# VHH binders against O-glycoside alpha-1,2-mannosyltransferase homolog 6 (omh6): the designs that were tried, part 18

Target 1, 298 residues: O-glycoside alpha-1,2-mannosyltransferase homolog 6 (omh6), of Schizosaccharomyces pombe (q9p4x2)
Amino acid sequence: MYFLILFSSNAELGEVLRTMRSVEDRFNKRFHYPWTFYGMDEFTEYFMSTTSTIASGHCEYGTKGITYTNHLQFILTISYLVHWDLSQVKPLVENNRLYQQRADALAQENLSYVYSPLFHSFQDWVVRSLLYHPQLEYDYVWRIEPGLKLVCEEKKDIFSTFKDSDIVFTNHVCERKHSGIYAMEEAIEEYKILNTQGDFSNIWVYSNNYTYCKYWPFNEILSLKQIRHNQTYTNLINYLLGSGGTYYHRWTESDILSAAFGVLRARANHMESVGFFLNDDVHYCPETIPYTGRCACL
Key: E = the ipSAE of ESMFold2; O = the ipSAE of ESMFold2 at other seeds; V2 = 0.75 times the mean of E and O plus 0.25 times the DockQ between their complexes.

## First folded at step 8 (VHH; framework vhh_enristomig)

Design p4 (from n1 with S110N; at its last look DockQ between E and O 0.67; V2 from the best seeds 0.00; counts 0 for: pae E 2.3 > 2)
Fold by ESMFold2 at other seeds, look of step 8:
Structure p4 (fold): chain B 298 residues (1-298), chain A 123 residues (1-123)
Amino acid sequence: as target 1 above (298 residues)
Amino acid sequence: EVQLLESGGGEVQPGGSLRLSCAASGFTFSHYYISWYRQAPGKQREWVSTITSGGNTNYAESVKGRFTISRDNAKNTLYLQMSSLRAEDTAVYYCARDTPYFGYKSYRGNDYWGQGTLVTVKP
């Protein structure tokens, strides 16, 4: 079991350390789970020495230039590195009339980053490569980002309460569907005609004609064991990525993963007992805070 | 409040050079990737170049070898040195804060774009 932290810059070290200190003080000092770091720039020696000193468990730093392939078709065709490499992405976004027309339409729907090859490649990289990276060898990952602060003592090892079938432990968010989300739903309708494995009755946490709810990816525990070894999941992901929807439809990694978890009927547990702040905007407080008295949530 | 202000546009002959600047404020400039985009009359906006927070660069194939992106973190300023300009480079050029990592800060906000600066390469 390990913590996975993604960040944009070595300059975020101060936020990284504050996040690590809170997680260590509130939880990990008792359990010593390891940390894995993937920065978008090369790690400095100062970053590595400082973070490893604070961690109560082993630290591992993503290696520049790593590519790997397994027998899954989508992994064989594209590898993206921790720092960005756009050589495979440029033909998808440059002089591509379909991409350009779709980006303009999505911008009219007030969607952000529709023109950014970096945004699109990041979404694709998470789903296609990161979650299958050989350095991520353990069964579970707790994805966190700088700015997260655990504000309640977590005496119990939350990983010990998981079953092998548990895939996701997180919160959810509901958003208005954009034209790209309707395109994903249409693609999945086409997929299920040729592929009967899975449960296609409800691919979102909740949805109606205009709104869909998906898992919150900014503080999330995922079962890598289940993600990597379930053929129904892998086959659907290959189909969706092969359609190019991360580029043409502005699908995010959470869109893709949430739909795939829905097809698998993945078991999700909500972080009701975990108190945390994320920057100044998000305050998640357990309902039992007053009765426990072990939270600095307020 | 996030603000991006482009300058340095103008008219130039084919084969000429221009240097664009983008002054940034309202955010920690050194933590972010910044990109140049452009939009020619009657066409969609397209990516031109990106510079990482650490100074690594990438370019669209149409401008590679002719344009150079750079940044000065002490001055919160992004630059685009354009050389060997062609008529096809005529466009409004925008700087934008870009996302090397789609995290909560990117999720909660809209895109941040400058107002643009016009570059005209005479036919």
Scores: ipSAE 0.678, ipTM 0.883, lowest interface PAE 1.4, mean pLDDT 79
Fold by ESMFold2, look of step 8:
Structure p4 (fold): chain B 298 residues (1-298), chain A 123 residues (1-123)
Amino acid sequence: as target 1 above (298 residues)
Amino acid sequence: EVQLLESGGGEVQPGGSLRLSCAASGFTFSHYYISWYRQAPGKQREWVSTITSGGNTNYAESVKGRFTISRDNAKNTLYLQMSSLRAEDTAVYYCARDTPYFGYKSYRGNDYWGQGTLVTVKP
């Protein structure tokens, strides 16, 4: 059993509806996978009623004040994930001299949101949700960004092409390294030293002194089964989360997951058969190899 | 395009009060979290307070009980009512647009700041 994930907020409703219509029309009307929505603020009744009307499968909403637990032994962890708010951030940013001292340096590197407790907590919350959130009981999730549009008919069940050994099915993006990325590389080298029995690889898909390439989370299928239930992955991801780098080094959830997947030799696949646009910024069309769906790739 | 314009700063004696305003334009104000930050000369910028789109408020410990954040969505205006001011509150105060969702557009985009308004509390 599989489901679709769409991270969103009430502010994104228009784009969410356009994205859902595209995914439903070109793929999900045949498969009826559920939609799960997360936000840091409560979804309005208008958001929930309009999205549930479009969906061909059931919808679940992870919001403050609503709990979808399936085990009593996770009550403390679950309450953190379901009831996240800014009060959980204060000790990490207010009384942490390292955080405060590094924020200006990161700002000089032209990184956005380096002072924002909300940004830092969101990145941390996404990773913890993928590891622990009880609503995510499915083997696989397809993360879909508001503003994404499928541009080809997808008659084949995309989940059927994901082998049991595959961890991630996504695209790659290359970015300029900032000082926080160098700090992650150092943390990974320390992890390798402390865990000499591990079979470790390079942290990134590619990197040099100035550039690193990572998995792109805005159209991405993940094996939650492998991430949640493989202690090798959870140990490394928890090590990175526990270092506080989302706050001190402005790591994104993509940085953390990509580093873990690279170091642990995750089997990753490029999403080359799926045609999509994201806003007017990103356009991907399948290459000239015979394609089974109709495409509008202009 | 996105614009945030702070006002209401000035000089005040310790224990005094001041109200800051932030006029917003170029976006749907009611849909966003809006925050106040401050930066004293030679010091790090720090978070002061956030008000959510739903009106929930959060405060840094250093200002809790003394500052009150509020918003008027009809006027696209954010406010910070400051009371019991101390010399340590002297700073340039910035209004910033935040969002509860830091997806593709926000993740690689720039955060949006005003130019700031100076608050000086005499020693």
Scores: ipSAE 0.475, ipTM 0.796, lowest interface PAE 2.3, mean pLDDT 79
ESMFold2 (binder alone), look of step 8: mean pLDDT 80; pTM 0.812

Design p5 (from n1 with Y107H; at its last look DockQ between E and O 0.58; V2 from the best seeds 0.60)
Fold by ESMFold2 at other seeds, look of step 8:
Structure p5 (fold): chain B 298 residues (1-298), chain A 123 residues (1-123)
Amino acid sequence: as target 1 above (298 residues)
Amino acid sequence: EVQLLESGGGEVQPGGSLRLSCAASGFTFSHYYISWYRQAPGKQREWVSTITSGGNTNYAESVKGRFTISRDNAKNTLYLQMSSLRAEDTAVYYCARDTPYFGYKSHRGSDYWGQGTLVTVKP
């Protein structure tokens, strides 16, 4: 089955409700797909009651931590059921000269949150949730960012155009490479020595010496069945997580997933028919109206 | 507009105490995590302590047992009670809004910091 998922917190409730209203009004009122909400902290009763009232399908909330045995995962998953627990993060960031030197260098490159243990932990947690969270038993999920608004009637079931072999369906974004991205490329060269499965010539959607393009995680459909149950994907992603680069190199979850999809030649599609805005910053309207319903574009 | 205003810094002798305050406005204070960071001259900024929206606390090992973070949600104010102060605690102390969720706005936008308050512990 297909799920709509949001990573969020209680602080984003207002944007979550506006997003849900838009997605329900323009898409999900016809399909009744379930909503799943994940947070690093427990959602309040108010969050759950207001979101469930709007949804046309069942709602699930990630109110319990993720726990795995060594047999099911290579790297320990950090969970925050009741309150934030930094016990596993402290050794990586405190009294650690390598971390301190890397954070200072990355701050000079104008990266935000380079000193934040919570930021690093969040990126790691998102990737591990997508790989291992037990509530994501279904084949396909649509990740939807709080603040996203559908601007076209989506009469077609967007999941129905997603072929069995497709892994990811989204847009891409291009950024300047920071020193942490060069470190990821080095880590992948090391991985290649011991792991010959994959095409290591195309780790990004596009790149040159100074720029890389990756899959954009804020409106993204993923085949979790194929990602979770393919050892080639899980081995590479766990290698990257195990390197500590989310902490030492300020890697984001989209850096890790996009590189893995590139190396493993994931079958990917670009959204062409889905019209959406994200805040005032991202505006996408499809150019070919016969593929979509009525649009309220500028 | 999100605002974070630190106060309570000053000069103190070794072994002394200070209480720092951070007045918050422009957001629903009770829904957010709030953290203290500090930066000594010539050093990088470092995390000191965090209090969750639910009131749970965590501390850097260098301050554990000496510092206590707390919050008053009715007054939108964060506190750091500092005891047994040492010369190594001399720094500008910053409060920062924090969150268990780093989505699109976090990746696009700036961190939310106060302007800082200076704590000087005399040798």
Scores: ipSAE 0.621, ipTM 0.805, lowest interface PAE 1.0, mean pLDDT 80
Fold by ESMFold2, look of step 8:
Structure p5 (fold): chain B 298 residues (1-298), chain A 123 residues (1-123)
Amino acid sequence: as target 1 above (298 residues)
Amino acid sequence: EVQLLESGGGEVQPGGSLRLSCAASGFTFSHYYISWYRQAPGKQREWVSTITSGGNTNYAESVKGRFTISRDNAKNTLYLQMSSLRAEDTAVYYCARDTPYFGYKSHRGSDYWGQGTLVTVKP
């Protein structure tokens, strides 16, 4: 099964509709793939009725499935880990003093959201949702960020481009390493000693002493079947989640997934055939623009 | 376009009470979470409280039982009722638009904050 999915909230509706109109016009009116929306809060009737009117395929709407009141309770109530595994997860310890100490250190590095429990729990929720959300059990999904705009006509079925052995298809982004990223690299060194004989030097798409490049999550295709049902992937990702790094080190979901895919040498491709803008800040113009012929890429 | 304007700060005696307001405009207020943060002189900002779009509340342990967050979606206004104030509560208080969704815009580090309102708890 193949789905177009968005992680979103009701507040993003305007951008969601703009994105859907673009993707429908440039691609999906030919293929009628279903749209699926996932949010930490339930979607309103207005959100659902307006998005379903735009879609050329069926629409599904999923939520966290529980009332979220704080990040610790969220971890406990949506986790599919056995109960004893949860007792070993550092962020389940009610000690906000350690959280605050690490946030203070990261704030000196000019990182945003270091003090935001919601930001940290969102990153954790996305990763756990991709692994375990009961309504997100699909073979392949195309994650599309609200605000994304296709700028080229896509006559060919994008899903047909990807081989059965492929795990992730996206572009990458390069950022300066912060102290939390060095902490992730150390955690993976420890994992390699205890569990897997992986290649530490290939943890990122590319890196040097100060820069790392990771998979960009705002326009990506994932093989959820291969990720969810391969214990090698889920064990490593859960090890990283269990370290508490989303809370203590301000790891993002793309940090965690990119590192895991790199260490386990997941087959990855760049999404080079799709021309798009995101919020007019990002331009991805495919190398094959001359062959597609209907692009507004500048 | 997005505007957040805090008010209601001032001086108060220890054990006293104070009510902060935050007027919001330029976005659909009822769709967003809204948070209070505070920053004491020479300290980093810290999270104080969040209210969801559905009205659920959460608090930092240091203020739990003493502060109450609320919202009036018809007036696009967020409130923080502070009671049993202590010297450690002295800070500039900021309201911030918050969300259960941290997508591309969040990764650019752009936040929507007010200019803050000073709360001083006298010795």
Scores: ipSAE 0.602, ipTM 0.789, lowest interface PAE 1.0, mean pLDDT 79
ESMFold2 (binder alone), look of step 8: mean pLDDT 82; pTM 0.828

Design p6 (from n1 with N58Y; at its last look DockQ between E and O 0.52; V2 from the best seeds 0.00; counts 0 for: pae O 2.4 > 2, grease 24.4 > 24.2, SAP .672 > .668)
Fold by ESMFold2 at other seeds, look of step 8:
Structure p6 (fold): chain B 298 residues (1-298), chain A 123 residues (1-123)
Amino acid sequence: as target 1 above (298 residues)
Amino acid sequence: EVQLLESGGGEVQPGGSLRLSCAASGFTFSHYYISWYRQAPGKQREWVSTITSGGNTYYAESVKGRFTISRDNAKNTLYLQMSSLRAEDTAVYYCARDTPYFGYKSYRGSDYWGQGTLVTVKP
């Protein structure tokens, strides 16, 4: 089973509808895969009624959660309304002075959102909670971002063309390493001393001393089957989250997931048959058409 | 162009009150989270309070019970009612736009901050 997933806010409804129309017209009207929507606030009834009218498959909307721990229970966090206050996220921000000192240093490196608890908690929520969410009990999900437009007709079911052992299918983006990324590399060096499972020789898609390339999460297919059943992945993710680096070092979910997939030697492919535009800034037109018909790549 | 303009700062005696305002333009104000931050002289910038698009409010522990954040979506204005002011509340106060979803637009974009308004609580 396969699942379409879209992250959005109520403010983005117009873009959401245009994206859904494009994906439905170019692909999903033939396959009727369900849509799952997640956001930080509850979706309005208007948002839900308008999106469900456009979808050719069932729509589900993410729910809030809370964090609790005791002798017999597992920690689960999926709510942003509960974890906004730094005092409410005590295990992840143990030293407020260190947090602020790190944020100042990262601001000097021209990073945005370095002081935002909202930003940090969102990154943590994606990695810790979303990919294990009970609503996502399928083998693969396609992460789609508002503002995406498919530009080729996708007559074949792209999910059917991927091998069971594939983990991620997307593009990559290359960025300058900031001090938080060096901190992640150091954390992984320390991790590998005690944990020999995985391949630590190439944790990024590509890197040198100043640049690293990571998977781009805004149009991405992920294997939940592989993610949930791979203990090497889970152990590394828990180690990185436990360090507090999403808060102290402004790690994004893309940073964390890309490094973990690198350690797994995860197979990653470019979306070879999927042509798309995103927000006038990014576009891709495939050079071959084994899975697609008409394309508007002008 | 997104713009945020703080006002309402000034001098006040300990135990006094001030009301800060932040006028917003260039975006649909009612759809976004808006936050107050502050920076004391020689100190690091710190988060003070956030109000969601749905009206839920959150406060740093140091200001709980003394400060109240609110918004007037008809006027595109954010407020911070500060009461029981103390010397340690002396700072430049900034408003900042957040988003409930950190997607591609946030990834490519910069923070949006006001220029700040100074609050001085006399010793």
Scores: ipSAE 0.438, ipTM 0.758, lowest interface PAE 2.4, mean pLDDT 76
Fold by ESMFold2, look of step 8:
Structure p6 (fold): chain B 298 residues (1-298), chain A 123 residues (1-123)
Amino acid sequence: as target 1 above (298 residues)
Amino acid sequence: EVQLLESGGGEVQPGGSLRLSCAASGFTFSHYYISWYRQAPGKQREWVSTITSGGNTYYAESVKGRFTISRDNAKNTLYLQMSSLRAEDTAVYYCARDTPYFGYKSYRGSDYWGQGTLVTVKP
C-alpha cells in the first residue's frame, strides 16, 4: 500500500494546506491515496480538521513512536538521548564535555543548530520513525515537505513508475563536508571491520575531499518495506544512530540514510518527470517551455 | 516577516532580579516554541531556556532554579524572569523562534533571532 506522508508541526499548517491543495489538484484527486502526518508534538484539532477536510483520502495523525532503546546500548552517554523529551536530553547534552567540545568545533565551521537539543533529537526521531514507527508499515511512501508545490499535471499514478527493486526516488544535493561528515566516513570504515557486507568505495552519490552529494528528503519516494525489513540496512543505520553522531557530529537524517543507501548500493532513481517548486528556493521543471498545458513552470 | 524584539536588559547587583521580554510578530506565536539564548563577550552563543507551544519548560543546568521562562500568547510575548543573578550571567540575551520540526528551511539555515538585550550583573 502507498501513502503520502508529511513530517510537520502545527506551526507549518499554512504551508501544509497549500501543499496539500497542490498535490490534491495535480495528482491525488484521481488516486485518493491516504495522507499521514507525523510530528514530535500532538497535532491540534484545528490542524486535523482542516487537513482532513481537504484531503481526498483518509488522514492519519501520529507522534513519537515506540522507543527502541536496545539499539543504543553501545553508547552509554546517549541513553538519555533516545527519547524525544527535552528535559531528559538537555541535562545530558548541556553538561557533557564531549558534546560541548564537538559543538564548539562545529560552530567554528559556521554550522547552524550545533547547540540545539531539539534539532539533534528531531533528526534521530525521523530516522527511527522511518525504521520503526508502528503506523508506517507501508510498501512505498511519498515524503512531501510543507511548502512544496507540484507544477505539472500528474495524470498517471506516480507510484506505478517504480520497479519492485527500487528503494528511493528523489533528487540530490551537494554540500561542503564538515568535520562531522568526516567522522561519519570514519565510523563507516570502522563498521566495515565488523561487517564485510556492502560496497564501501562509494558512500555518497558523489564526493571528493571537500564536497559530498546526498539524497534530498523533501520530495522523495521511499520503499519502507525494503528499508525496514532488510537487516543489512537496519544494522548499518542503527550502528550510525548508536554512535551518537546526530548529537556529537550534527548528522542529519539525510546524511545517515544517504550513506546507508550508498554503502548498500540501493537501487535509486531521480524524480525527473515530476515538476515542483519548494518555497522560493527550488524550482524544477521537466520541460523547457514554461507553459505547455501539462506544466505551468511560471 | 518574522520579528523578535527583546527588552528589559540592564544593570543589576549580584543576587538581584530582572525580567526580560520578547515581543514577537509576523508569525502565529502560539504555534511555535520560543527559546532564550545568551552570548557573553568572547564566547559562543549558548542555549538558556525553551518553552513549547503547549507551555512545557526546559532550562540549561546553569540557570535551573533561578530563571523562569513563560509566555503570553494573547500578547505574543515571551518572558524570562531571572533571579539570584551572578556575574557569570552577564551576556547579551536573545530570543529565538524554535520548533519541533526542522524541515527544508532549517536545512537551508533559516534562523529567526532578535537583536538582543544586554544584561550586566555587577560584582
Scores: ipSAE 0.601, ipTM 0.801, lowest interface PAE 0.9, mean pLDDT 80
ESMFold2 (binder alone), look of step 8: mean pLDDT 82; pTM 0.834

## First folded at step 9 (VHH; framework vhh_enristomig)

Design q1 (from n1 with T50I; at its last look DockQ between E and O 0.54; V2 from the best seeds 0.57)
Fold by ESMFold2, look of step 9:
Structure q1 (fold): chain B 298 residues (1-298), chain A 123 residues (1-123)
Amino acid sequence: as target 1 above (298 residues)
Amino acid sequence: EVQLLESGGGEVQPGGSLRLSCAASGFTFSHYYISWYRQAPGKQREWVSIITSGGNTNYAESVKGRFTISRDNAKNTLYLQMSSLRAEDTAVYYCARDTPYFGYKSYRGSDYWGQGTLVTVKP
C-alpha cells in the first residue's frame, strides 16, 4: 500500500507536512507504509528533503513519463513540466461551440469550473493516467488529502482489516444531478444494452430522480489491482472517457470511478473506526469513542 | 472577501497594444493558478491564458505569440500584455481564480471572477 498525496503546488508543503505528521504519529510510525506524491509543478529539493525526513517509509515523487497499459487502446502521457502540454485538450475547448454552449448551460446549473480546461484535464488525468502510473507498484493506495488530520491513535494495522476490499470509503457525498450526470446515466444505459458485463442496477451508492451519492475521495483506499486488471472496469472506463464527457459534461473523477465501481458491484467497506479532521470544515469521529485515551475528537 | 478587479481596458487601433491588470485580494494569491477569459458580444466565454503558481504559462491558439500573461506575487497582481490586436479580440476580459486539481479545494470551491474590463479594437 502507498499513501497517495496529490497537491497543486509546492506552496502546499505546510499542509502536506502537517498531514504526514498526523498520519505518521497516529498510525504509520508502526507500519512504515511508503508515500507517493504527485503535483502539477516540479518538486523542489526542499519539498523532497522535508517530506522524506518526516516519513517513516520510503517516499516516491511522481516522475514525468509516458504510461502504457495493455487495457487501453492508446498511450497515456503525463507531464508535470514547466509548460505542461494541453495540446490534446485545446481542440476540445477552443473554437468548439458545442463545448462552449455546454459550459454555459452547466454554469447556469451552478456548477463551478465549467469553463476551465485545467479542471477538466485533471479529472481525466486521474482516471486515465494517474491510477495506472508505473511507480504505483503496490495493489492499493490510501488517498490522503492535504489538510487531513487523523485524530485517533491506531495501534492495529487498520489496512489489514480492508485487504480484500476494492474500495474503502469514509463518506458518501450526495449532490443534485446536473445535466451532465443524466448524460452519464444515458451513456451507461446504452452501454449495458450492447454489453452484458457488469451489474447495472446499482451504478450509484444511492440515487433518486434528482440526487445521486458517490464515494468521497478525500480519505479512501482504492484497489489498484481491481482498477488495472479488471476487464469489465477497463471496458466501461474506456467507453465513458471516449465519449468526452469529462469535458462536455463536467464529469469528475469521483463521478466516473463511483459509477464504475457500482457497475462492478465492487466490495465497498466503510472506514468507520478512523476519525479525522479535514481543513477544520469536516469532522468524522467514530460514534462510540468520541474522547477516549485513543481519540481526540471533541 | 475574495476579489479580482480588472483594469486597463479601452479602445485601441488595429495592431495596437494594451496591458490589462487584475488586482487580487482576500486569498493567498501566490498559491493559486490564475486565468484570463474573454467574452465577445453575442458569444460564449472562452479561455485565453493561464499562469501557474510556479509561473508556467499556456495560451489559447488564437492569442499565442501576441499575448503574454505574467504575475507579480508581491503585488497580488495578474497581467495580460496584448499586442498586434485585431477586431476579433474585442471582448470583455475577465480574470478568474483557477483550480489545478480535483481535490477537496475544488470540491468545496467556487468560481471567483472579476467584473471584467472592456477591450474594443476599432474596425
Scores: ipSAE 0.539, ipTM 0.829, lowest interface PAE 2.0, mean pLDDT 80
Fold by ESMFold2 at other seeds, look of step 9:
Structure q1 (fold): chain B 298 residues (1-298), chain A 123 residues (1-123)
Amino acid sequence: as target 1 above (298 residues)
Amino acid sequence: EVQLLESGGGEVQPGGSLRLSCAASGFTFSHYYISWYRQAPGKQREWVSIITSGGNTNYAESVKGRFTISRDNAKNTLYLQMSSLRAEDTAVYYCARDTPYFGYKSYRGSDYWGQGTLVTVKP
């Protein structure tokens, strides 16, 4: 089953509503796929009532505070309930000398949020949520960033272009490698010693000595069933999470997932048929407009 | 436009107390987390404390038990009550808007910081 998901917060409600109106108008009013809103804190009654009024499908609202009574509750409690008092991250941050030294080095490379334990824990939380959160026990999800606007009429079901063998369907972005990215490449080389599954020569979508290209997480379809239920994926991703690199090397969730998809040769495709703007600075228009779609790309 | 303005800094004897304030405007204060950071001369910034939108708090070990963070959502104001001050607490203290959501804009922009307020603890 297919779900529309937004990672968000109450502060993003205005952007969420604009996105939902666009996605409902251009696509979902014909298909009625459910929406899941997923955040690190509880959504307010106002957030839930306004978003549910606009949705043409069922809405669910997930938070880090969801507690379960089985062994998964143990994992979720560690990952979700404690991050805001930073107790889960204290061992990584309480070694303040190493953490501070790494943050200082990354600051010299002009990376944002290098001193923010909250930023680091958010990246960790997103990845763990995609792997383990019980409200995300879905087959396929379309991750949609608050502020995204569909600019083409999508009369065909966008999910129908996602083949059964596909793992990820998105765009890519290229960035300069920072010292933390070299550290990730080293961690994967260590992982290779213990594990033979994977193509360790092709970590990124593309890379050279100074640049790497990774999957862009702000408009992305994922096969959660294939990622969650394949121990090859979960083992590598958990190895990267367990290294502490989200804290010491400022890895983002897209760094971790893109590297895992690359090493494990995930079947990936470019989201070429979906026209969208994100905020005021990302504009994608399909080269070939579907004959059944109308686009306001100008 | 997001604005954060710290105040309440000054010179204090060891063991003394100060209360810092951070006046916020240009955003819905109650929806955001707010943090205190500090930066000693010649050093990089370090995190000090955070208060969530729901009022939960956390502290760096170096200040735990001595500093108390609080917020007044009606006045859009963040506070840091500092007690048992030591010479190593001497720094410029910054408040920063924080968020439980780091999306596309966070990847492409700087954090929102105040201009800072100087706290000097005499040796």
Scores: ipSAE 0.613, ipTM 0.798, lowest interface PAE 1.1, mean pLDDT 80
ESMFold2 (binder alone), look of step 9: mean pLDDT 82; pTM 0.826

